# VH-VL binders against p38822r5to271, part 31

Target 1, 267 residues: p38822r5to271
Amino acid sequence: LSIGNEIKDSFKETHKWVQNNLKWLKDIEQFYRERAKLEKDYSERLSRLSAEYFNKKSSTSVPISVGDTPTTTPGSIEAAGVVAWNEILSQTDMISKDHDQLSTDFENHVANQLSGLFTKLDMTLSKINGFNNDMVNKKDNIYHELEKAKKDYDEACSTMEMARNRYTKASNDRNKKKLDEKEMEMNKCKNEYLIKINQANRTKDKYYFQDVPEVLDLLQDVNEAKTLFLNDLWLKAASVENDLGANVSKRLQAANSVVKQNKPSLN
Below, E stands for the ipSAE of ESMFold2; O stands for the ipSAE of OpenDDE; V2 stands for 0.75 times the mean of E and O plus 0.25 times the DockQ between their complexes.

## First folded at step 10 (VH-VL; framework fv_rovalpituzumab)

Design t3 (at its last look DockQ between E and O 0.46; V2 from the best seeds 0.00; counts 0 for: pae E 13.3 > 2)
Fold by ESMFold2, look of step 10:
Structure t3 (fold): chain C 267 residues (1-267), chain A 127 residues (1-127), chain B 107 residues (1-107)
Amino acid sequence: as target 1 above (267 residues)
Amino acid sequence: QVQLVQSGAEVKKPGASVKVSCKASGYTFTNYAMNWVRQAPGQGLEWMGWINTYTGNPTYADDFKGRVTMTTDTSTSTAYMELRSLRSDDTAVYYCARDSYFGGSRKLPNYHGMDVWGQGTLVTVSS
Amino acid sequence: EIVMTQSPATLSVSPGERATLSCKASQSVSSNVVWYQQKPGQAPRLLIYGASTRATGIPARFSGSGSGTEFTLTISSLQSEDFAVYYCQQYGYWPYTFGQGTKLEIK
C-alpha cells in the first residue's frame, strides 16, 4: 500500500537484475577462456602430428651414402608426390600456429577484456548502491526528525494542559508562571514541528520524483553500457576467428598450388 | 574539500613488508574506487591495482599478484596497500589515487581520470 | 597489455612558444586517453580526459586531440609553471597503462 515500499522494492529488483546481467559476463568470460584452451590444445596436437609424419618422410629422403650429391629420380611422379606431401605437412604446421594465435587472441582480446568490463561496471554499480543508501538514509532521518518533533509537540501540549488545569483550580502567581512557561515550550515545539513538516514534504517530493528516478536510470545506464561493450567484444571475437579462417584458407591455397603442379606423366 | 592523506615515509630491509594507508575525506569513500600507483626514483608511473571500496574486492596488476594486498576500512574511509617480500627495486613513491570512473554520462560510464591523488609515501628498501 | 609510447623523451621549448607532445598506443584505445602533469616532488595532476576534454580548473592553453592509436597534448603559449613531466594513460583496455613520460624543459 505504501508508495515508498513499492519504490524500495523496485530499486532492489532493478539492482538484482543489473547485477545478474553483470555476473553473466563471468560466464561469457569463462566460455572464451575454455575456447582458448581448446584451440591451444588443438594447436599443440596438430603440430605434433605434423612433426611425426614429417620425421617419417625426412628419414626416407635422406641420402644413404655420404659424399654423394643426393639424387631423386628427376621428374618422377614419386618425387613430385613427396614434394606435395611435404608442403601439406608444412602448411598443416602453419595451421597449428594459426590456432595458437586464435587461442591467444581469445584470451587477450575477449576473455581478459570481459574480466575488465565486469570489474569496471561492478565498481559503477557499487557507487550507485552507495548513492542510493545515502539518499534513503537522508530521507529516513528527516522522517525520524518529523516523528520526534510531533511527539515533542504532543507532550508539550499535554504538559501545558496540566499546567492550565492547575491554574484554573488554584489561580496563584506560581501556577500562572508555570502555565506561561509551558505555553512557551508548546509554541516552540509547534514551530519546530511545522518546520519539520515542510522539510519532510520537500524531501518526499525530491526523493520520489527526482532521486529515485535518477538512481533507477543510473542502474539502466550500467546495463546499457554492459550491452554496448559486450557487443563490441563479441564483434572482436568474431573478427579474430575470421582472421583464423582467412589464414587457414591461405595455407590451404598454398598447399593446393603445389599439389596442382603434380602433373601426371612427369616421370 | 576532497583529499587523500597517506601515511609517512618508511625504510625497510629486503624481505620485509610495508603497509601504506590512505585516508579519504570530503567525499563518500565507497562511491569511488581507489587506485595504487608507484613511481621509482627518476622513473615513470606504474599502476599496481585498484580496490572496489564498497565490496572490498581488489584487482591487481600481474607484476604484483602474489605480493600485494589491498584492503579498505569503510568505517574510517581508509584504503591500505601492503607489499610483501620487498626487494631493493621496490624503492619508490607509492600513491593512492581516486578513480573518477562514474557520474558524467547517463548512457555510458565516463572515466575522468584519477582526479584526486594522495601526497605519496616514499618506501625505501635497502640492506 | 597496451603499451603507451610517448615522444619525445625530452622536449626543450622556450616560454611563450607552443609544445606538442605525442603518445602512441600499441592498439586502438578509441578516445580513452588521459593526460597528467607532474612537477618535481608532487603527485600527478589530471589535465585532460577522453583524449580532448580539459579537467576542471585546467587552463585553456592545454588541449588534447587524437583517437585510435595516436594522441597529442598541445600547450600553447607556454608559461613558466608548465615545465614538468607529462604522462599519458589509456583506459580503453584493462589494465590501465601509462606512457613513460615526456619531460618538458626550458630551452
Scores: ipSAE 0.000, ipTM 0.467, lowest interface PAE 13.3, mean pLDDT 84
Fold by OpenDDE, look of step 10:
Structure t3 (fold): chain C 267 residues (1-267), chain A 127 residues (1-127), chain B 107 residues (1-107)
Amino acid sequence: as target 1 above (267 residues)
Amino acid sequence: QVQLVQSGAEVKKPGASVKVSCKASGYTFTNYAMNWVRQAPGQGLEWMGWINTYTGNPTYADDFKGRVTMTTDTSTSTAYMELRSLRSDDTAVYYCARDSYFGGSRKLPNYHGMDVWGQGTLVTVSS
Amino acid sequence: EIVMTQSPATLSVSPGERATLSCKASQSVSSNVVWYQQKPGQAPRLLIYGASTRATGIPARFSGSGSGTEFTLTISSLQSEDFAVYYCQQYGYWPYTFGQGTKLEIK
């Protein structure tokens, strides 16, 4: 295998490798879509549950406290418990909404962005491959021209030899003229062949030692970009989930504050 | 000259499908993604999706997922957009547009822009 | 999705005057904004990409600026052919979204 062929193979392999890596983005996307689905489902179920139990609340009337500061009366102890329970259910409902938001965040800020990232990088990858193909085609065209020039030269040589043989068999001015003509043509073809050889060599060198390395570098850029953007999306995913945690904590604190007011005895 | 030439106007019934063609010329078809954008009468532009003309892989806007199919024929340098289950609000001018994008590269231009547009195809959906 | 809001909806300006069109993103899109011009009965034309780079063949009187959430298209001296609808589009977040457009009309 020529060094050039080895480099070409390297491109193909590297391209395939990058392509496969991009497919990984699809898997990650799917993961977050599934998570979003779970969050949505959980949100809906939790919301229904909270509503159900809210409707089950006792017919115990909460006394209307008139004043700036609600005072717990002996007759309102049961009411206090009901108030606490209502708050818990209310906050639970809010938590369900928070989960719904997370679902949305996973879809919009993570999964969709992964999809977009894949699309963008896939497009870039395709362009890179296209550029490489163009270079390959250019090279191949030059090789074909070289082959043609070689064939022409070979044919010219053969024709010249035939003319030479004819002149050898019959040495006359006519045959001499023909030989000279064919020799001239042969030399013309020879020169063209030499030019094509040089051109082909230069093209080959440029392709393998300059163009391919540059394209490989572009592939590397795609891969690096993938990593960078993916990292950002992972961080974003964590961020939105942390937000959920924070919100949940706030909701629970709010509920707890009311629960703490539900005193077992009246002072 | 770089140009995109789209198929002629279509009149369809609700529930029908329409397939719009976009023929590219003057450039390497597979080097540029093809976008589809529509515009309802008197309204703004709406991106429908785009297709990788090299691989044939499409990406659709969510609003059109399930109803739209984008394809290409590299041999004829033609992109196609099929919209199914047509309804009255699908009445619009549909454009194909070449996209100049090369994202993720430090050495090549990394931008988005639809730099070449077709003339548009009016699709009318009426009972 | 990112919402692109263009303002004003309609801008009336006299020929030779400066026109300033605004495009606001609902969240930061860095410099990933393009501007298009559309004349009646015609397809849109690319004006600006990367928020500030003029497309090929676009006159120097067109300029784009901005980053993050605020973007501006400026036409320094309006020509008769500049009266059209202008759209911004973001490509910082998937999916790409358009503004609703600003109609630039002759005063």
Scores: ipSAE 0.261, ipTM 0.679, lowest interface PAE 1.5, mean pLDDT 89
ESMFold2 (binder alone), look of step 10: mean pLDDT 91; pTM 0.926

Design t4 (at its last look DockQ between E and O 0.69; V2 from the best seeds 0.00; counts 0 for: pae E 4.1 > 2)
Fold by ESMFold2, look of step 10:
Structure t4 (fold): chain C 267 residues (1-267), chain A 127 residues (1-127), chain B 107 residues (1-107)
Amino acid sequence: as target 1 above (267 residues)
Amino acid sequence: QVQLVQSGAEVKKPGASVKVSCKASGYTFTNYAMNWVRQAPGQGLEWMGWINTYTGNPTYADDFKGRVTMTTDTSTSTAYMELRSLRSDDTAVYYCARDSYFGGSYKLPNYHGFDVWGQGTLVTVSS
Amino acid sequence: EIVMTQSPATLSVSPGERATLSCKASQSVSSNVVWYQQKPGQAPRLLIYGASTRATGIPARFSGSGSGTEFTLTISSLQSEDFAVYYCQQYGYWPYTFGQGTKLEIK
């Protein structure tokens, strides 16, 4: 008899739990938008630093070379050390662009996708709540019809009892006919009440053994979908950051190769 | 049977705002999200945003954040889109479109596109 | 955002012939593509979803194919009512984005 309250409370608790898990997606989205902003700022500052030191190199373009008759003119021979420094500055600028790409990737492939996931699952949860409301209202309406049929039966019994009292006090044909009419009406109301009891029992069985399990399964499916898609997005976030790492490693290897060509006798 | 009927054409000056209505009939309004899409004369379609008609929670395209407000009135089955600080390049036909995201099953979303569109509302922004 | 690029911009074809319209995504969207038809002065009409599934009430002469980055709408025997602008839309990445359209004209 109290099983109905346990199931109704279970939907409310489960729905609230799923809602809280969906709200958490907004926090994760904001984290990656903020990560993107940090990477963008770092990219811009690193690019400016590289440009600053490149400008210093261009203002000191006097050749640094060794020989029997060395020459010092603008645009003449570059020393191997200056070539290596130029490569370090160039690769640093490329690294700044790698961080700009990470910023873009966090926004487009992670944060925006979290926003879309929330939006889609929020609508799905709304439809599940609508389904639950519809099935609860249908059940409640059938119970309301049962209570009305009971009230109609009780009133018909009371009316018949009054007619029986009149016939008992004055046992004439008119009072007998009236009693018979009220007994027939009471029996009609009794039959309608019994029909509504049967209908309510069938509705109770459908609600508890079919409808409620289905709606709870749907709530669990939303949470499972959230978890699966969120895991995919976390893996994507790791992937785009790994791509940054691979690109940075490539930049550094290119710079290292040029540095290793800088032999002491050429400085 | 199922239809979306939009409010009539509007002529506005730059800097004004416009509010377009979209009245749904023939289906349960709160069971389907509502999208807003615009089309400048001779141009393609541009998605403006989405509203969850059950909760009233909107999601706006980045280009329109800060200028657009989407709302609903579930008692009249009507969605609204308000665009503020109008510019001449906001001259377009504005459509509401029902999202068929439900797919006939609650277990996972199944997207069938925008299956019902309003007739469109021409908004002209000129001095 | 995912850029959807349609080609050609205009396709001139005679009635009864076959038309092939192309839509390319800037990144893979799997099979998450929708096609719409729009006639002058009318709202768009849903044709195809899931890249290849015909919407309810759409004639069999319309078919879609593709996955990943390249998608095709094919109209196998053009009728006079088929001359319109066609848009693709992706829903594999948020937010939804549309192609710029292909105008199908009578040759």
Scores: ipSAE 0.326, ipTM 0.696, lowest interface PAE 4.1, mean pLDDT 86
Fold by OpenDDE, look of step 10:
Structure t4 (fold): chain C 267 residues (1-267), chain A 127 residues (1-127), chain B 107 residues (1-107)
Amino acid sequence: as target 1 above (267 residues)
Amino acid sequence: QVQLVQSGAEVKKPGASVKVSCKASGYTFTNYAMNWVRQAPGQGLEWMGWINTYTGNPTYADDFKGRVTMTTDTSTSTAYMELRSLRSDDTAVYYCARDSYFGGSYKLPNYHGFDVWGQGTLVTVSS
Amino acid sequence: EIVMTQSPATLSVSPGERATLSCKASQSVSSNVVWYQQKPGQAPRLLIYGASTRATGIPARFSGSGSGTEFTLTISSLQSEDFAVYYCQQYGYWPYTFGQGTKLEIK
């Protein structure tokens, strides 16, 4: 029937749409994994850079010219400058670690969770499809039984009619008995056919007016769940990146506090 | 009766592979995910991965990626787990376990844990 | 990954007494915790899901509670068949992880 086919098609299309939406989660996952990689690379490079310049500090001397013997005074402006530089490098190294943490956060709190979300929802989607298939199969089986019952009844009717014709042509006890037998069989088949009709109608009604709508609701629920959890993960991603910003700010403030102590005067 | 029946104990040498089977009965096989969990002697439970029995798509734990393969045969309602490059520390009882995402209700399923377990398969790796 | 820490490692309790098992998560997992029972030589059995819901066929003496990072399995009156190892599992974060287990033994 046209209505049934339309409803069935709706399910398939809806299922496919939800499936495609779930696949989008994988793309998002990959995005955050790539971000994590970038953060990791940045962290490592920054760490190496800071270490390199830290190692150069021993070779850094700012002489105070006092005759022919330049000296470095620990309390001198030059020394203060070195202290400030060391702090800057130290804080830079810490910032590199903060980026490493962000990399880890992207992997553990965003990408892995997206992966898990996809898996869970994919499983749910598969189950929904499985249940739908089961319902379809049940319906189809009943229809097949109905067709069989119909054929049996038709055959019984034909056979009964033949018996009737024989009895009409030759009215004897033998032919009467056969007619009665065939009539009984016909009635049996008729009853079976009626039962199957009723069953088929009930099954059809249940499928289209109850089961399919329920399954569609489940698909909707999956889609809503996807959206809800995805939103949470996006918020989480923003949160961990904000944390990086906060940490970086903290590190820079610490460095700045030392820089401010680097006075231009020699005192 | 809902049950999972696993293949028998295996003894393997290091570097070899083992394939454990898990036959499901009493329920629609493709309606539930199948998990694999192992337990070393005297140790706790370790999740290895799971497989979508409907699509055949597996997901593996990080520790087993590249070394484990999970498959299913829907015609026989059987799940398989192959572990390659066996080591001594792979000696354990391996379990298949059904994932209870769906308890027979037409509601959106939440995770309910592993409600049905196989009897376990002991895999011994020794030189 | 989320680390689930169970305590104590071993709990000795007399039959008829109350047993309280703890499971702590390294991060909040809401109410997404499952409890299993495992007897020697047997596969684990599902006891509780959703932190507090008993699985089908589980006696009323078993109860689960908790949310966030702290979870508890309580056996109100221990029976002889209750002496086993108990595991908690979280499913709040991927991947799902198990606790190391608590052995409940007879005092």
Scores: ipSAE 0.093, ipTM 0.614, lowest interface PAE 1.7, mean pLDDT 88
ESMFold2 (binder alone), look of step 10: mean pLDDT 90; pTM 0.919

Design t5 (at its last look DockQ between E and O 0.57; V2 from the best seeds 0.00; counts 0 for: pae E 5.5 > 2)
Fold by ESMFold2, look of step 10:
Structure t5 (fold): chain C 267 residues (1-267), chain A 127 residues (1-127), chain B 107 residues (1-107)
Amino acid sequence: as target 1 above (267 residues)
Amino acid sequence: QVQLVQSGAEVKKPGASVKVSCKASGYTFTNYAMNWVRQAPGQGLEWMGWINTYTGNPTYAKDFKGRVTMTTDTSTSTAYMELRSLRSDDTAVYYCARDSYFGGSYKLPNYHGMDVWGQGTLVTVSS
Amino acid sequence: EIVMTQSPATLSVSPGERATLSCKASQSVSSNVVWYQQKPGQAPRLLIYGASTRATGIPARFSGSGSGTEFTLTISSLQSEDFAVYYCQQYGYWPYTFGQGTKLEIK
């Protein structure tokens, strides 16, 4: 029935919504930290694999015989096929380092920035809650003071009416003095009540037409800032992974160049 | 007067824990985050983390995650930092510092630096 | 993590002269830099935020400038109380990081 009650429910629901959206940032942060761990593990395993097979290479440098007239290279000179294989292993190790860099980039430029976004927006939300609580407390205090002033005025009126009735029944100087005393007290309470009415009206107008809309706008601003920054971080995540893809392509092209120079006549 | 008053100096053995307190006065405690910063003798400043004093949610620097716990008691306007598994290189002065926030826009938090610092708490770790 | 590198490590300057302290970020932090002063045995004091805005109560002889990766703190007409260690701190990327400090000594 009351606009005040509808507005109070609107803040509570909007705050809860914003708070849940901020908590979602923690899930996204965790995803990229786990993604970074996966890339690190892959990098380490790929590096070990490359090293394992590189160490096996030297025992494979025996002469190769094909057909009736085998081709053999003297000493420790590598056959063209072994040179190509060594290049594949070398480029594979460089790819492992590319994945290590992606792991670092996800952590530093995505996950850590999500953590910073959450901490700053969470503090901003806390300040907005503080502002709302102060607004509500100030409004409630003014209304409480108004109700007290009204009660004091009503009591002073009742006391004055009792003194008036006594003076009416026995119109003497003693009862007149008492009536004058109670009228003075009533007028004092009346003035205080009128002051509190004016204060309450000003506070009511400020609260409903200025403070509440401002607080809701602040909550919306937090949610909009979250969305804009999150979009930028998602684009950054894509960018660092695209950089990995470009680097991997270059390493494979380098390996392919050496493989294409591996002539059958050189083995 | 806005001020932060920290607990007194402590001497600890390696492997022990220390809990430093930071009592705030002169402002609304829950309106400002609290940072913890340490300074080893003759060295620079090192950010350890901060805590949202309204929610109690801490955020720790990578090098301290797993060893540090930051908490608050809003009824006494006091922040706490506990550092566990102390090592000799944890010997330092530990500061609490109020994180500032200022502005009419909330699209991105405003930051005016750490504007109020505690006096510091010397923690000495030796055998 | 953003590395903030201050130079020089120590700057010897006579009273009344101008001091210029440098702070370089490992990548752009826009204008998101803070400067602190720390006198012996004291906590740091906030001087400058937003790279160039003086904090309340900071004398006009302190000025900051810079954007992106390079920042300076300038102290015109040095007074005897200005000999201290100065730290820059960035807040453009999480987490906050400090420079290693520049000690300003009397020549």
Scores: ipSAE 0.133, ipTM 0.609, lowest interface PAE 5.5, mean pLDDT 85
Fold by OpenDDE, look of step 10:
Structure t5 (fold): chain C 267 residues (1-267), chain A 127 residues (1-127), chain B 107 residues (1-107)
Amino acid sequence: as target 1 above (267 residues)
Amino acid sequence: QVQLVQSGAEVKKPGASVKVSCKASGYTFTNYAMNWVRQAPGQGLEWMGWINTYTGNPTYAKDFKGRVTMTTDTSTSTAYMELRSLRSDDTAVYYCARDSYFGGSYKLPNYHGMDVWGQGTLVTVSS
Amino acid sequence: EIVMTQSPATLSVSPGERATLSCKASQSVSSNVVWYQQKPGQAPRLLIYGASTRATGIPARFSGSGSGTEFTLTISSLQSEDFAVYYCQQYGYWPYTFGQGTKLEIK
């Protein structure tokens, strides 16, 4: 029974370990939710900032050039600067939107998926635990039956001995009959007890050598699934952030192309 | 016969709470997760959340987080959904539905939809 | 979250005819789609899961197809009892989201 208890304890500990690992998913989820929040805040603030500066009046007037080939004038140069600045602000606004997209991506493609993963695995874990409990209950029930059978047998033995003593003190047909009856009952109880012993042994063997290992394998499956899905989500998280980087780079390149056209001299 | 039987219609004032019950029968209650889905009049289906009937752990939809509480009583095979701070737009038929995801294999299950539904509970929120 | 868009909003078909209902996902959900039927005053009923597998007790005239972003529920020969609202649901991404429904009415 001690070995059995040890194996049972192994399940309990393994289950707890897996459960704790699943809780870790919640922490990871929260992390990405917080990141999403930061990105959202940044997006909003950046957008407001861009808008603010768009609304600022420039003291620079743009001269109207008339002709087929307009010549660059000082005013045109100034205008070019304003154009460049406007482009920078525009691209900044676009970058703010890119950050907003990242926020959304973190929520939808990472955090929510982590939440879903946790829920699914948690439910599976619960099923596994339920299965184990069922097996334990089966085992315990058989042991209880065994104990009952043992008690019955012990009582039958005691009763038989009493009858035997009575027969020894007074050897008559009545006492003999009673002894025979009690002996028969004792043998009946003995046989039942033996049956229960065998049944208990079989159940015990099945539980520890078949059922527990199977359940442990199931726990392992849950843990492996967790790892695989988590890895995918981590990769996804990196991917969406890389997309932001790429978008930001693109925006900056666009702005730079306009800035390069803002020449300091009229040549 | 597998069935879910929900509590009767409710009429509530804004700001009040409602608790809907869903009694399961014909199957092992703790072998299937329980979902709650509502449907406003003339509208589509909206998932509110689900509960692990074995552990009692709920997961709520984002839109209901903080206002909804899902619980179970395994002794009576009954799931409960409480919605607080009711407003007029909470007027809807509320359904409990068994989730096939929780049932079946002890391995990682596939979601096969909500296969058993309660009859629905109309909750009317009016001044 | 994934947006499921069903079309048409209302489909009028005569008994005995074929009905085709569409469900489009905002992004790929593989084959992770279920279909529900809801009759007036009744709870929804599960029809199809895994995009193409009929639930237990569902008549053979109901079939689902599709993968990725495009899904279809087909009723080969409409019976009188088939006039109802049909919902698709994706379970490729959490949370599992529903389409807005298609009302199948008698022409």
Scores: ipSAE 0.477, ipTM 0.787, lowest interface PAE 1.2, mean pLDDT 90
ESMFold2 (binder alone), look of step 10: mean pLDDT 90; pTM 0.922

